# VHH binders against Bifunctional adenosine 5'-phosphosulfate phosphorylase/adenylylsulfatase HINT4 (HINT4), part 24

Target 1, 146 residues: Bifunctional adenosine 5'-phosphosulfate phosphorylase/adenylylsulfatase HINT4 (HINT4), of Arabidopsis thaliana (Mouse-ear cress) (q84vv6)
Amino acid sequence: MAGVNQACIFCEIVRNPTTTRLLHTDEKVIAFQDIKPAAQRHYLVIPKEHIPTVNDLQRRDEDYSLVRHMLSVGQQLLQKDAPQSIHRFGFHQPPFNSVDHLHLHCFALPYVPRWKAIKYKSLGPLGGFIEAETLLEKIRPLLSKV
Key: E = the ipSAE of ESMFold2; O = the ipSAE of OpenDDE; V2 = 0.75 times the mean of E and O plus 0.25 times the DockQ between their complexes.

## First folded at step 17 (VHH; framework vhh_sonelokimab_d1)

Design E2 (from D6 with D99E; at its last look DockQ between E and O 0.93; V2 from the best seeds 0.82)
Fold by ESMFold2, look of step 17:
Structure E2 (fold): chain B 146 residues (1-146), chain A 124 residues (1-124)
Amino acid sequence: as target 1 above (146 residues)
Amino acid sequence: DVQLVESGGGLVQPGGSLRLSCAASGFTFKKYVMGWFRQAPGKEREFIGAISRTGGRTYYADSEKGRFTISRDNSKNTLYLQMNSLRPEDTAVYYCAAEEGYDWGLWPYEYDYWGQGTLVTVSS
């Protein structure tokens, strides 16, 4: 498929879903459990298309709608599986991502063990972990021609 | 049988350089994040840095201050640590390690396979 990277382990999950039990699949995204969870629930939502990082997203309708859909999927999964927990959704920004395939982290807090929180700390303008809603504001399309 | 074998350790004078290698066998090397750790005498094992499966990303502990460079060659199943401007405080046993996580492993318990270590001694 367009945007598939043969060296990428997340692209491998997309093209061979029997190697990983999927929590969700549709035409645009899949979701699955993180292999080394940092919270009682720790899911990843990824696009089927290979998009390396948040830095490869632009102020385009398709990019905005993709991230909104990823967030909606993550929210639905955690509402079903952990409705009583505080939820957190976000992305690593380079160099804090170890996999170059865009992936939304979906947490039912607290972190386990709690010191894993340091991996998902937002550094504001200096980078780090970015909340999904913050990313959506950054890539929201600008005024269109009327 | 999974093996990670470090080499290239030895005695070096302060200010010198050393390149460590870690030869991997018994598993699909390119599917693993690789890391370097070290353990100085009387101290706990500490994280130096890690490199992504493709080699396209690296992450270093702050203590390095830009003196160390991690690289990998997936065609040779080999991980490298280039160490420059060595100091006596860098004296330690250096370990390579491998893990399958989707985040950087920062602590030893997050790594699945370990080498036996190679001793680096920085002394005049």
Scores: ipSAE 0.695, ipTM 0.843, lowest interface PAE 1.2, mean pLDDT 91
Fold by OpenDDE, look of step 17:
Structure E2 (fold): chain B 146 residues (1-146), chain A 124 residues (1-124)
Amino acid sequence: as target 1 above (146 residues)
Amino acid sequence: DVQLVESGGGLVQPGGSLRLSCAASGFTFKKYVMGWFRQAPGKEREFIGAISRTGGRTYYADSEKGRFTISRDNSKNTLYLQMNSLRPEDTAVYYCAAEEGYDWGLWPYEYDYWGQGTLVTVSS
């Protein structure tokens, strides 16, 4: 999973952080506003490492920790910027993602316009948009490596 | 100036095939999701499908799955729509469109640039 995709637009943002206004940056992730926000606040948190989709995540400590960190960053940003709104965090599951670089959607609801909600609908076992907490449960390691 | 120019339209028999092309210029093609739409007379413009920036992923409307295939060549700044098993109800003006967003554009309003369209007529 340590691969870099030179054609990936999100990898490009990671490589050239000055081209995008970053809301957060650390060793593992960056956060920025979605270019076409679907809510009053719509942020994306992405790992610096190129991970194509949620399906590439495994039940291992590294992946669990990464997603947890992504969620934490998103929560902090929305708590700061939109504390009185309802927050939603989740991921597109293939084929509903157009960018094959793992990215957490962070929303301060409601959606604007309202019809944008269709893009982020959870389809249960059929896939669609998966809540961040649901994903974390899915990739939770079976055994904790101490 | 941004330009999207569709070509390849024409008259085709039912059951036939047609390949449309969309030549892009005036913007960084590889940074955009590309989509195909069509509009029949008296009907609303409808989404056919879209292709990711790298071409690695596609998304289609349910009605066109299996018959239509979208591809792109970023080295040529060209988008393609392969249409097979064409039906009279496929008769429409076909448009290519570009979107800079990070999600699939499912509605025309989401797309930033449009071509002039190319007419496809499916008739006996």
Scores: ipSAE 0.866, ipTM 0.922, lowest interface PAE 0.5, mean pLDDT 94
ESMFold2 (binder alone), look of step 17: mean pLDDT 83; pTM 0.852

Design E3 (from C1 with M34V V62D E64V; at its last look DockQ between E and O 0.81; V2 from the best seeds 0.83)
Fold by ESMFold2, look of step 17:
Structure E3 (fold): chain B 146 residues (1-146), chain A 124 residues (1-124)
Amino acid sequence: as target 1 above (146 residues)
Amino acid sequence: DVQLVESGGGLVQPGGSLRLSCAASGFTFKKYVVGWFRQAPGKEREFIGAISRTGGRTYYADSVKGRFTISRDNSKNTLYLQMNSLRPEDTAVYYCAADEGYDWGLWPYEYDYWGQGTLVTVSS
């Protein structure tokens, strides 16, 4: 069995940032451009911690704060780089993710080519691509600790 | 010097089974999503399915779901397609392909490397 870091391509990016141009880095997340962009701009925001999918997130303060922070980073990047475009933020739900490391898709639309939109279709309760704000509602903690 | 080589094609009767292999060389196989496409005469090359870098996730076209199984062996740089319950509609040249992208590639233009194909004919 290979180590968790070496089996996950995104963990490798976190460990070896010199091979990928980072758009953002902080203690919890990094952001970079998708290597095969599906839109005018297509960024990924990922946690440094290896979290496989949205299904591994719970109604916990730390999970909610993490996703909120990922969204904030994506919003700031696209507002800076593509302020005139329509922005969209979301996650693939299994089995539609091909990389098992949680990653927020940040789009400045339109999709290129436009038919790539089908990959990011939200099917509501049936699954598919989940909007970041919808995920935040789903994992919002039930009890406040303040 | 990238190479993908399919093998295992042939003639089978409807309801039969066939296993295809795809041997990879010249690139870091485990860093790529790999998958299968097929092309019937007069048709466009169509997506069959793909498997994640670790082998832990697969994604299949509806037309083959439940009948075909994709697997990979990263120690042998080999991709496999097990085809069961074959139908005449499965007759095609089958291609393996590799994609460095971070999303499932659904269209041929999204894949970086291609094999030359192996013919599968399903007929009585």
Scores: ipSAE 0.782, ipTM 0.875, lowest interface PAE 0.9, mean pLDDT 91
Fold by OpenDDE, look of step 17:
Structure E3 (fold): chain B 146 residues (1-146), chain A 124 residues (1-124)
Amino acid sequence: as target 1 above (146 residues)
Amino acid sequence: DVQLVESGGGLVQPGGSLRLSCAASGFTFKKYVVGWFRQAPGKEREFIGAISRTGGRTYYADSVKGRFTISRDNSKNTLYLQMNSLRPEDTAVYYCAADEGYDWGLWPYEYDYWGQGTLVTVSS
């Protein structure tokens, strides 16, 4: 696969999908349960291509479509598995991510235990956790490029 | 058996420097986020900082930013803590820990494996 980092633990999951229970797989993304869930459902959606962080995304059709697809997959999974819960979708912004492979957090709230909410706080202009929809607006292609 | 063994602790003067090491064995070191905690007498164990699996990213507590540096050598299964500009309030037992999670572990109970600790005393 193009765009692989051999040292990346998420790339390893992509390369060896049998080592992790996948909730979803397609040509662009895979989804799996977080190894230490912070909610009744806590899934990660990651691209198969190695993209380190949200800061590496650009205002182009490819990146916008990818993130949109990631969100769609997450929404579908949580709608299926936890339809009666409040859902939250977002990304860690550096330096608050420990894995430098783009990954969408998908939560069926509430957080368990509640204090885990601290790990996923939005810090506004200071960064922190960015909502998926906010990120999509940020990387929306400019009309002049269409 | 999983082991984390800290070394390098000792007595140092204020303003001095010390480098701690943590040797890991019995598990796949490179698959874990690893970090440092410390516990002073009568106080709770507090987070110092952690380093990503590849070493490309670090996260520090505000109390040590600019003074402490965490690094790792996955080929040696070793974690390091370089401590500069040491202060008396840095006196504590220092622990290394490993976390298999995909987020930063900020609290002790998030970490899966622990060392026995090494004492650092900063005193004139």
Scores: ipSAE 0.889, ipTM 0.936, lowest interface PAE 0.5, mean pLDDT 95
ESMFold2 (binder alone), look of step 17: mean pLDDT 88; pTM 0.894

Design E4 (from D6 with T54Q; at its last look DockQ between E and O 0.81; V2 from the best seeds 0.83)
Fold by OpenDDE, look of step 17:
Structure E4 (fold): chain B 146 residues (1-146), chain A 124 residues (1-124)
Amino acid sequence: as target 1 above (146 residues)
Amino acid sequence: DVQLVESGGGLVQPGGSLRLSCAASGFTFKKYVMGWFRQAPGKEREFIGAISRQGGRTYYADSEKGRFTISRDNSKNTLYLQMNSLRPEDTAVYYCAADEGYDWGLWPYEYDYWGQGTLVTVSS
């Protein structure tokens, strides 16, 4: 796979999918439960390609499509598993990510325990946690090739 | 058996520097985020900072930014804490800890393994 980082723990999951219970897999992304969930449902959707952070995404069709797909997968999973909950989707922005492999956090709220909400706070222009929809607007291509 | 062993603590003068080490064994070191905590007498254990699995990223408490630097050597299964410009209020037992989570561990309860600690005393 293009862009694989041998030292990346998420790339390892991609390479060895049997080591982690996958909730979803397709040509572009995989999804799995966070190892230390911060909510009743806390899933991660990651691209199979190694993309370090949201800052590495560009305003191009490929990146926009990828993030949109990631969000779609997350939405589907939470709709299935926790339809009665409020759902939240977003990304850590550097330096608030400890894993340098793009990963969408998918939450079925509320946070458990409640104080974990601090870890996923949006800090506006200062960064922090960025909502998936906000990120999509940020990386929306200026011109459509369609 | 999992083991984290801190070393390098001791008595140091204000303004001095000290480098702590944490030797890890019994688990896959490179698969864990590593962190440093400290606990002063009568106070709660507080987060100093953490370092990502491959050492590419660090996260520090605001109070310690600039004076303390965390690094790691995965080939040696060792975590380091470089402390500069030490102050009497830095006097504490310093602990290294391991977190297998995918987010920064900011609280002690998030960490899976702990060392026994090493005492750092800053005094004139």
Scores: ipSAE 0.892, ipTM 0.939, lowest interface PAE 0.5, mean pLDDT 95
Fold by ESMFold2, look of step 17:
Structure E4 (fold): chain B 146 residues (1-146), chain A 124 residues (1-124)
Amino acid sequence: as target 1 above (146 residues)
Amino acid sequence: DVQLVESGGGLVQPGGSLRLSCAASGFTFKKYVMGWFRQAPGKEREFIGAISRQGGRTYYADSEKGRFTISRDNSKNTLYLQMNSLRPEDTAVYYCAADEGYDWGLWPYEYDYWGQGTLVTVSS
């Protein structure tokens, strides 16, 4: 039987960020640079709460607000650090994520090397990388019935 | 101090099966994504697939066509490759590799540690 040592690597960063320089922290999220950046800038914004993947988000105010906040943080960081670059924000959908802790990829383009772009290709309804704004529409809470 | 040692290679008839192992030491195995690559004579090293740190998610190159299965046992610091329906074109040196990155590594330069390789020959 497995004990309490089943830890997510990103949960470890949230708990004990001694080896990871944080670009941002607040009550809900942290942000840091990807350790193997795929673009001129490549930041990750993650919730402090462990949420495995985009498939675990629902049309709830809490989930929508969380993703909107993650996107806002990523936008603010790149606007400060790389205002002249084209920015891109999105998530891997399973099975294209190698870490099961929700993380927003924040890119200041171009990709480096440029063929890294293949990892972040959106396939539309077929899956792949999903743009943050597309995810927000997918999980936007439904209108009241009355 | 870091070592990755592949084993289980050998001669196999077409249509046969083979299970490769990769023993890891000198680093915290469970903190690494693990991958398998192969290099056929006269060809570049190519990606076969990778497995997440806890073993719950795998990613495979399309070229293997569903014949290979990657697994890992973190309690034994060991990575595995189950190869079925082997063909002569699967003849290659097979390498395991470790990647601390947060994305699937698809190219050799993205992996931090490498084994020496084990030869698989599919013939006769």
Scores: ipSAE 0.786, ipTM 0.872, lowest interface PAE 0.8, mean pLDDT 90
ESMFold2 (binder alone), look of step 17: mean pLDDT 82; pTM 0.850

Design E5 (from D6 with P108D; at its last look DockQ between E and O 0.80; V2 from the best seeds 0.81)
Fold by ESMFold2, look of step 17:
Structure E5 (fold): chain B 146 residues (1-146), chain A 124 residues (1-124)
Amino acid sequence: as target 1 above (146 residues)
Amino acid sequence: DVQLVESGGGLVQPGGSLRLSCAASGFTFKKYVMGWFRQAPGKEREFIGAISRTGGRTYYADSEKGRFTISRDNSKNTLYLQMNSLRPEDTAVYYCAADEGYDWGLWDYEYDYWGQGTLVTVSS
């Protein structure tokens, strides 16, 4: 179910950023470290707007541009902070997200401990974790629109 | 200071139902994902499922088979597990646990606070 803005812990971070060390902020997104990192580096990039899950994204210029921007921010942060690591970017799909506020996972690998990789496994048509580039293709506006 | 107290365990016949409660104190309950685990004799502690901070989303292990329902009441700082169609294989000590993380905690080491457990015995 779509989240409630007042009760959302990520909306709280957006409203009161002084309680969380931000790695990035702009008009559309913020980024911060996951509170329980699953990898050598584990950042989250979130929109300031409350969008519950990847399922709430459509083939629209606004949604496509937002996800591209989120990915760009994550890539910039990891290139700065962990340039020699393998990077991975993606989203949980319901029901694997425990927070109903869209958030891009940005990993500098390896996972710690390594078996945490199972949490971020892509299950193809069964769902699971979706790579950011795969999501972008799924929401890319149609030719008649773009 | 932090306390999680499970209750509602006991002896029940196969096919029966049981509702477990977990009363929380000493921390801000609504800021935590809450989970249920169980441990049968001679086995590892097993994840049953978890519920989001607001209660709006739940995640269950595949072995749950739709017989268990997790709910929470943030105004009472209480977590619940409704167990239906109980089987002898459900005999275990049941634990509630609290997790501050932003992912579902699937393993016990990912949870920050734990209850003492309540025993559920299913036998005829």
Scores: ipSAE 0.741, ipTM 0.856, lowest interface PAE 1.0, mean pLDDT 91
Fold by OpenDDE, look of step 17:
Structure E5 (fold): chain B 146 residues (1-146), chain A 124 residues (1-124)
Amino acid sequence: as target 1 above (146 residues)
Amino acid sequence: DVQLVESGGGLVQPGGSLRLSCAASGFTFKKYVMGWFRQAPGKEREFIGAISRTGGRTYYADSEKGRFTISRDNSKNTLYLQMNSLRPEDTAVYYCAADEGYDWGLWDYEYDYWGQGTLVTVSS
């Protein structure tokens, strides 16, 4: 598989999908429950390709499509499993990520316990947690390839 | 059995340096985020910092940034805490801890395994 890091814990999950209960799998992404959920539902959507962080994404069709797909998967899962809750989707920006493999956090709020919200605070221009939609705008291609 | 054993503590003069080690066994060390905590007498245990599984990323409490450096050697199952410019207020029992989670563990209850601690005393 292209774009694999042997030392990456998320790549390991991709390589050995039977070791983790997957909520979703397709050609590009997998989804699973966070091992220490911060909400009633806390899912992670990750690309099968090893992309370290959001900072490695570019304003190109491939990256935009990937993140859009990740978001779509997360939305579908939470709509199915927690349709009456408020949903939040976003990414840690370095250095607030401990795993250097791009992963979308999908939350069915509220946070449990409530103070876990501190981990996912958006810090505006200073970074922190970036909303998925904000990231998509950031990496939107300037020109559409026809 | 899971074990985390801290070492390297002791008495040091203000302004001095000390390097703590944490030897891990009984679990897959490289699959865990490792962290350092400390507890001063009569105070609550406080987070110092943590290091990612591969050692490529670290996260520190604001109060210790610049003076403390966390590193790890996965080939030796060992976690390190380099402490420089030590102050009397750094006097505490220092603990290493392991976190299987995918986010930084900011609170002690998030960590799965703990060491027994090593005492660091900073005094003239």
Scores: ipSAE 0.896, ipTM 0.941, lowest interface PAE 0.5, mean pLDDT 95
ESMFold2 (binder alone), look of step 17: mean pLDDT 82; pTM 0.846

Design E6 (from D6 with S52D T54K; at its last look DockQ between E and O 0.87; V2 from the best seeds 0.81)
Fold by OpenDDE, look of step 17:
Structure E6 (fold): chain B 146 residues (1-146), chain A 124 residues (1-124)
Amino acid sequence: as target 1 above (146 residues)
Amino acid sequence: DVQLVESGGGLVQPGGSLRLSCAASGFTFKKYVMGWFRQAPGKEREFIGAIDRKGGRTYYADSEKGRFTISRDNSKNTLYLQMNSLRPEDTAVYYCAADEGYDWGLWPYEYDYWGQGTLVTVSS
């Protein structure tokens, strides 16, 4: 797989999937529980390919499809595990991410404890936490392939 | 046993500089986000900043941005805090802490391991 970073903790999980309980795995992504969940359910969906941040995504079919797939996986997991909860999906934007590997946060709300919500605030044009759907709109391809 | 040992504290004049070190042992250092906190007498422990696992990115409290610089050397299991333009209000016990989480730890509660602290006194 292209773009493996030996120093990346999430790449390590991808390389050694037995070290982490995976909730999902396919050709493109894996999903696992956040090590310090901020909600009753807090899952992370990550691509197997090392993509550092949302800023590295382009307005191309491949990136759009990847993020859409990540979102779909997250939605399916939370629908299964917490169907009665409000779900939220999003990404940290730099510099608010501490892991330099693209990862979708999937929350079954409410946050626990409630103050955890501060870590996942959207700051509008200033950045912060970006909703998955908003990101998808940002990276939507402009032209269809002929 | 997990250990974090701060060093480099002491008395410094206002406007001076100081470099703190934190030596880590007993855990896989490179798997943790490392942070610096400080606690002044009678005050709550406050976040200074943190550094990611690779040492490539940092996150600072707004109040300390520009004067303090965090770095790390994973080959030495050591965390650093460079403090410049020190002020009397910077007087505190400074703590290093380790966080295995996947997000920035902004509050003390989020950190798994703590050092004993090193006293920094800024006074004329």
Scores: ipSAE 0.855, ipTM 0.921, lowest interface PAE 0.5, mean pLDDT 94
Fold by ESMFold2, look of step 17:
Structure E6 (fold): chain B 146 residues (1-146), chain A 124 residues (1-124)
Amino acid sequence: as target 1 above (146 residues)
Amino acid sequence: DVQLVESGGGLVQPGGSLRLSCAASGFTFKKYVMGWFRQAPGKEREFIGAIDRKGGRTYYADSEKGRFTISRDNSKNTLYLQMNSLRPEDTAVYYCAADEGYDWGLWPYEYDYWGQGTLVTVSS
């Protein structure tokens, strides 16, 4: 077989839903547990469409709605499964992602072990982990000003 | 059986270069993130860097400052470490390791399979 999407391990999960236990599936996204959780709960929400990274999102209604939906799904799952925990939602920015298929990290804290927190540190202008709400503001569609 | 076999270690002079190889067998190489670690005498095993499944993205520990380059050839099930501008403090046993996780593994406990190591000695 050929093609970068066929080689993507997350695209493989989308194509073969019986090969991994899904926490959620709908027409646009799926969610599942991270195979090596970094926190009390650690879920990933991914689009079915192959979008490599946050850098491939633009100020378009479609992209904004997709990320908002991903966040809503993650929030609902953690509110159901870990309502007493502090929740955190965000994305790795390149080069800190090891999988080039857009995925929202959904954490029910604390991190386990605690030092895993360093992997998800926001570095501000230097990049690193970006909070989902911050990404939403950066890709919010613009209207022309008069 | 799963095997990771490092090769290419040896004695090299300060300022020199060395290329390590890691031959993999017994598992689907292309489905794993691959990493390099090293352990100097009396020290804990430390992360050097890792490369994604397709070989397109690498992640390095800050301490390497661009002297080392990781690459992989999925058609040969082989991982490489090119080391340049070697210093005596680079003397260590170098290990390759494989990780099925979806984040960069930064610590040894995050890696599933390990090689037995190859000794690199940087000395006059």
Scores: ipSAE 0.727, ipTM 0.850, lowest interface PAE 1.1, mean pLDDT 90
ESMFold2 (binder alone), look of step 17: mean pLDDT 85; pTM 0.867

## First folded at step 18 (VHH; framework vhh_sonelokimab_d1)

Design J1 (from C1 with E64V; at its last look DockQ between E and O 0.96; V2 from the best seeds 0.86)
Fold by OpenDDE, look of step 18:
Structure J1 (fold): chain B 146 residues (1-146), chain A 124 residues (1-124)
Amino acid sequence: as target 1 above (146 residues)
Amino acid sequence: DVQLVESGGGLVQPGGSLRLSCAASGFTFKKYVMGWFRQAPGKEREFIGAISRTGGRTYYAVSVKGRFTISRDNSKNTLYLQMNSLRPEDTAVYYCAADEGYDWGLWPYEYDYWGQGTLVTVSS
């Protein structure tokens, strides 16, 4: 039970998977629909380990692999459920996240209603929403095994 | 029955301070993001700020940032709004609201439950 926060609502979902309809589960991550979807499809992919925010990720193989896996899961789900839509993947950066448990937003666009798009805007150097691929580049390990 | 009851409103002078409370009942308080809104006469209801489920994170509108502080006590099912350096333009009915969602609720539409509001008047 290492890496669990008893007060975290996402950790609770991990601990009690029957309380939420899971779209995916494996050793490292689970995926479920956002409780208030902001698009045609709006899924969340979260690690089973409690990682508070993207700022807690480091340039190491473990973190890079985890986020890459999260993205892969999200891509697979949206490809299956909404193959004809435009897909977007990203994370809130503090302080724009209300849940301090790392979660990948997976969107099959368009946003519904349209104004929901405001919540997921990148604010450049001010932070905001960071694209998953951008985050992966940011936390890419310095040394390559290739 | 779900209830949110605001209290602590009143008349204050410019530069003064006031602390509002919101007592929640009828739902699992700790599972909701809590927010404060206000509505002045003839204006739309506007977002003030919100606090995460555990109280570990807050988000404020630019208009109140640095002056207002939101806190919560989950053991008492109570939400608080500390207002300092009050201005006449802060005059409004203040509402507490609950959001079950996993993102910040920035608009009234996003909130599930509402209080009846408490009037705050800032005047010399």
Scores: ipSAE 0.895, ipTM 0.939, lowest interface PAE 0.5, mean pLDDT 95
Fold by ESMFold2, look of step 18:
Structure J1 (fold): chain B 146 residues (1-146), chain A 124 residues (1-124)
Amino acid sequence: as target 1 above (146 residues)
Amino acid sequence: DVQLVESGGGLVQPGGSLRLSCAASGFTFKKYVMGWFRQAPGKEREFIGAISRTGGRTYYAVSVKGRFTISRDNSKNTLYLQMNSLRPEDTAVYYCAADEGYDWGLWPYEYDYWGQGTLVTVSS
């Protein structure tokens, strides 16, 4: 099985989701609730393929399309489940991720308790949490000229 | 049933080193993020650092970064804390803890299992 890390707990969920209720599944991604939510709603969208972190994404059509799809899934889930809440979508950048399997955090705010916000602070050039739209711009494929 | 047992504490002089161990049983060790906390007399339990399930990623509090190193051996169900360049303010009871969550747990309430602690005293 290509792209599977036997030690990765998210790869285990992809392979055998018996203990995890899936909110979404398709050919490329699954989504589920974080087991220790930091907000009114806190979902994770992950690729089925093992991609360790945002640092493993490049300016390629495949990577861009995957992240855009992950974001679309998260947006659809929260629009359905929490349409009145402010939504936030992003990724931890290393070393702030504790699981080395790319996962989109999808929040319906507010954070609970509110100081959990510090875990998801965007630090700009210093790193930290990166907004999904910011990551998409960072990995947007370059235009070719002939 | 679940048990976490710290060992390796003791008295050391400033600038010295000490290695703590945390032996785990009664749960699937490799499925948990492991963390170290400490509690000085009269203070709240303070996050020191944590290590991912595989051992490949660590996260440290600013106060210990560069001086302390967390490692784990999943075949032995054991967590380690290597403490170097010890200072008197490192004097505390040190606790290991286990967290099944998918984010770094930064606060004690986020951890599921706790050890009894081992005392580290740093003094001249």
Scores: ipSAE 0.763, ipTM 0.874, lowest interface PAE 1.0, mean pLDDT 92
ESMFold2 (binder alone), look of step 18: mean pLDDT 90; pTM 0.915

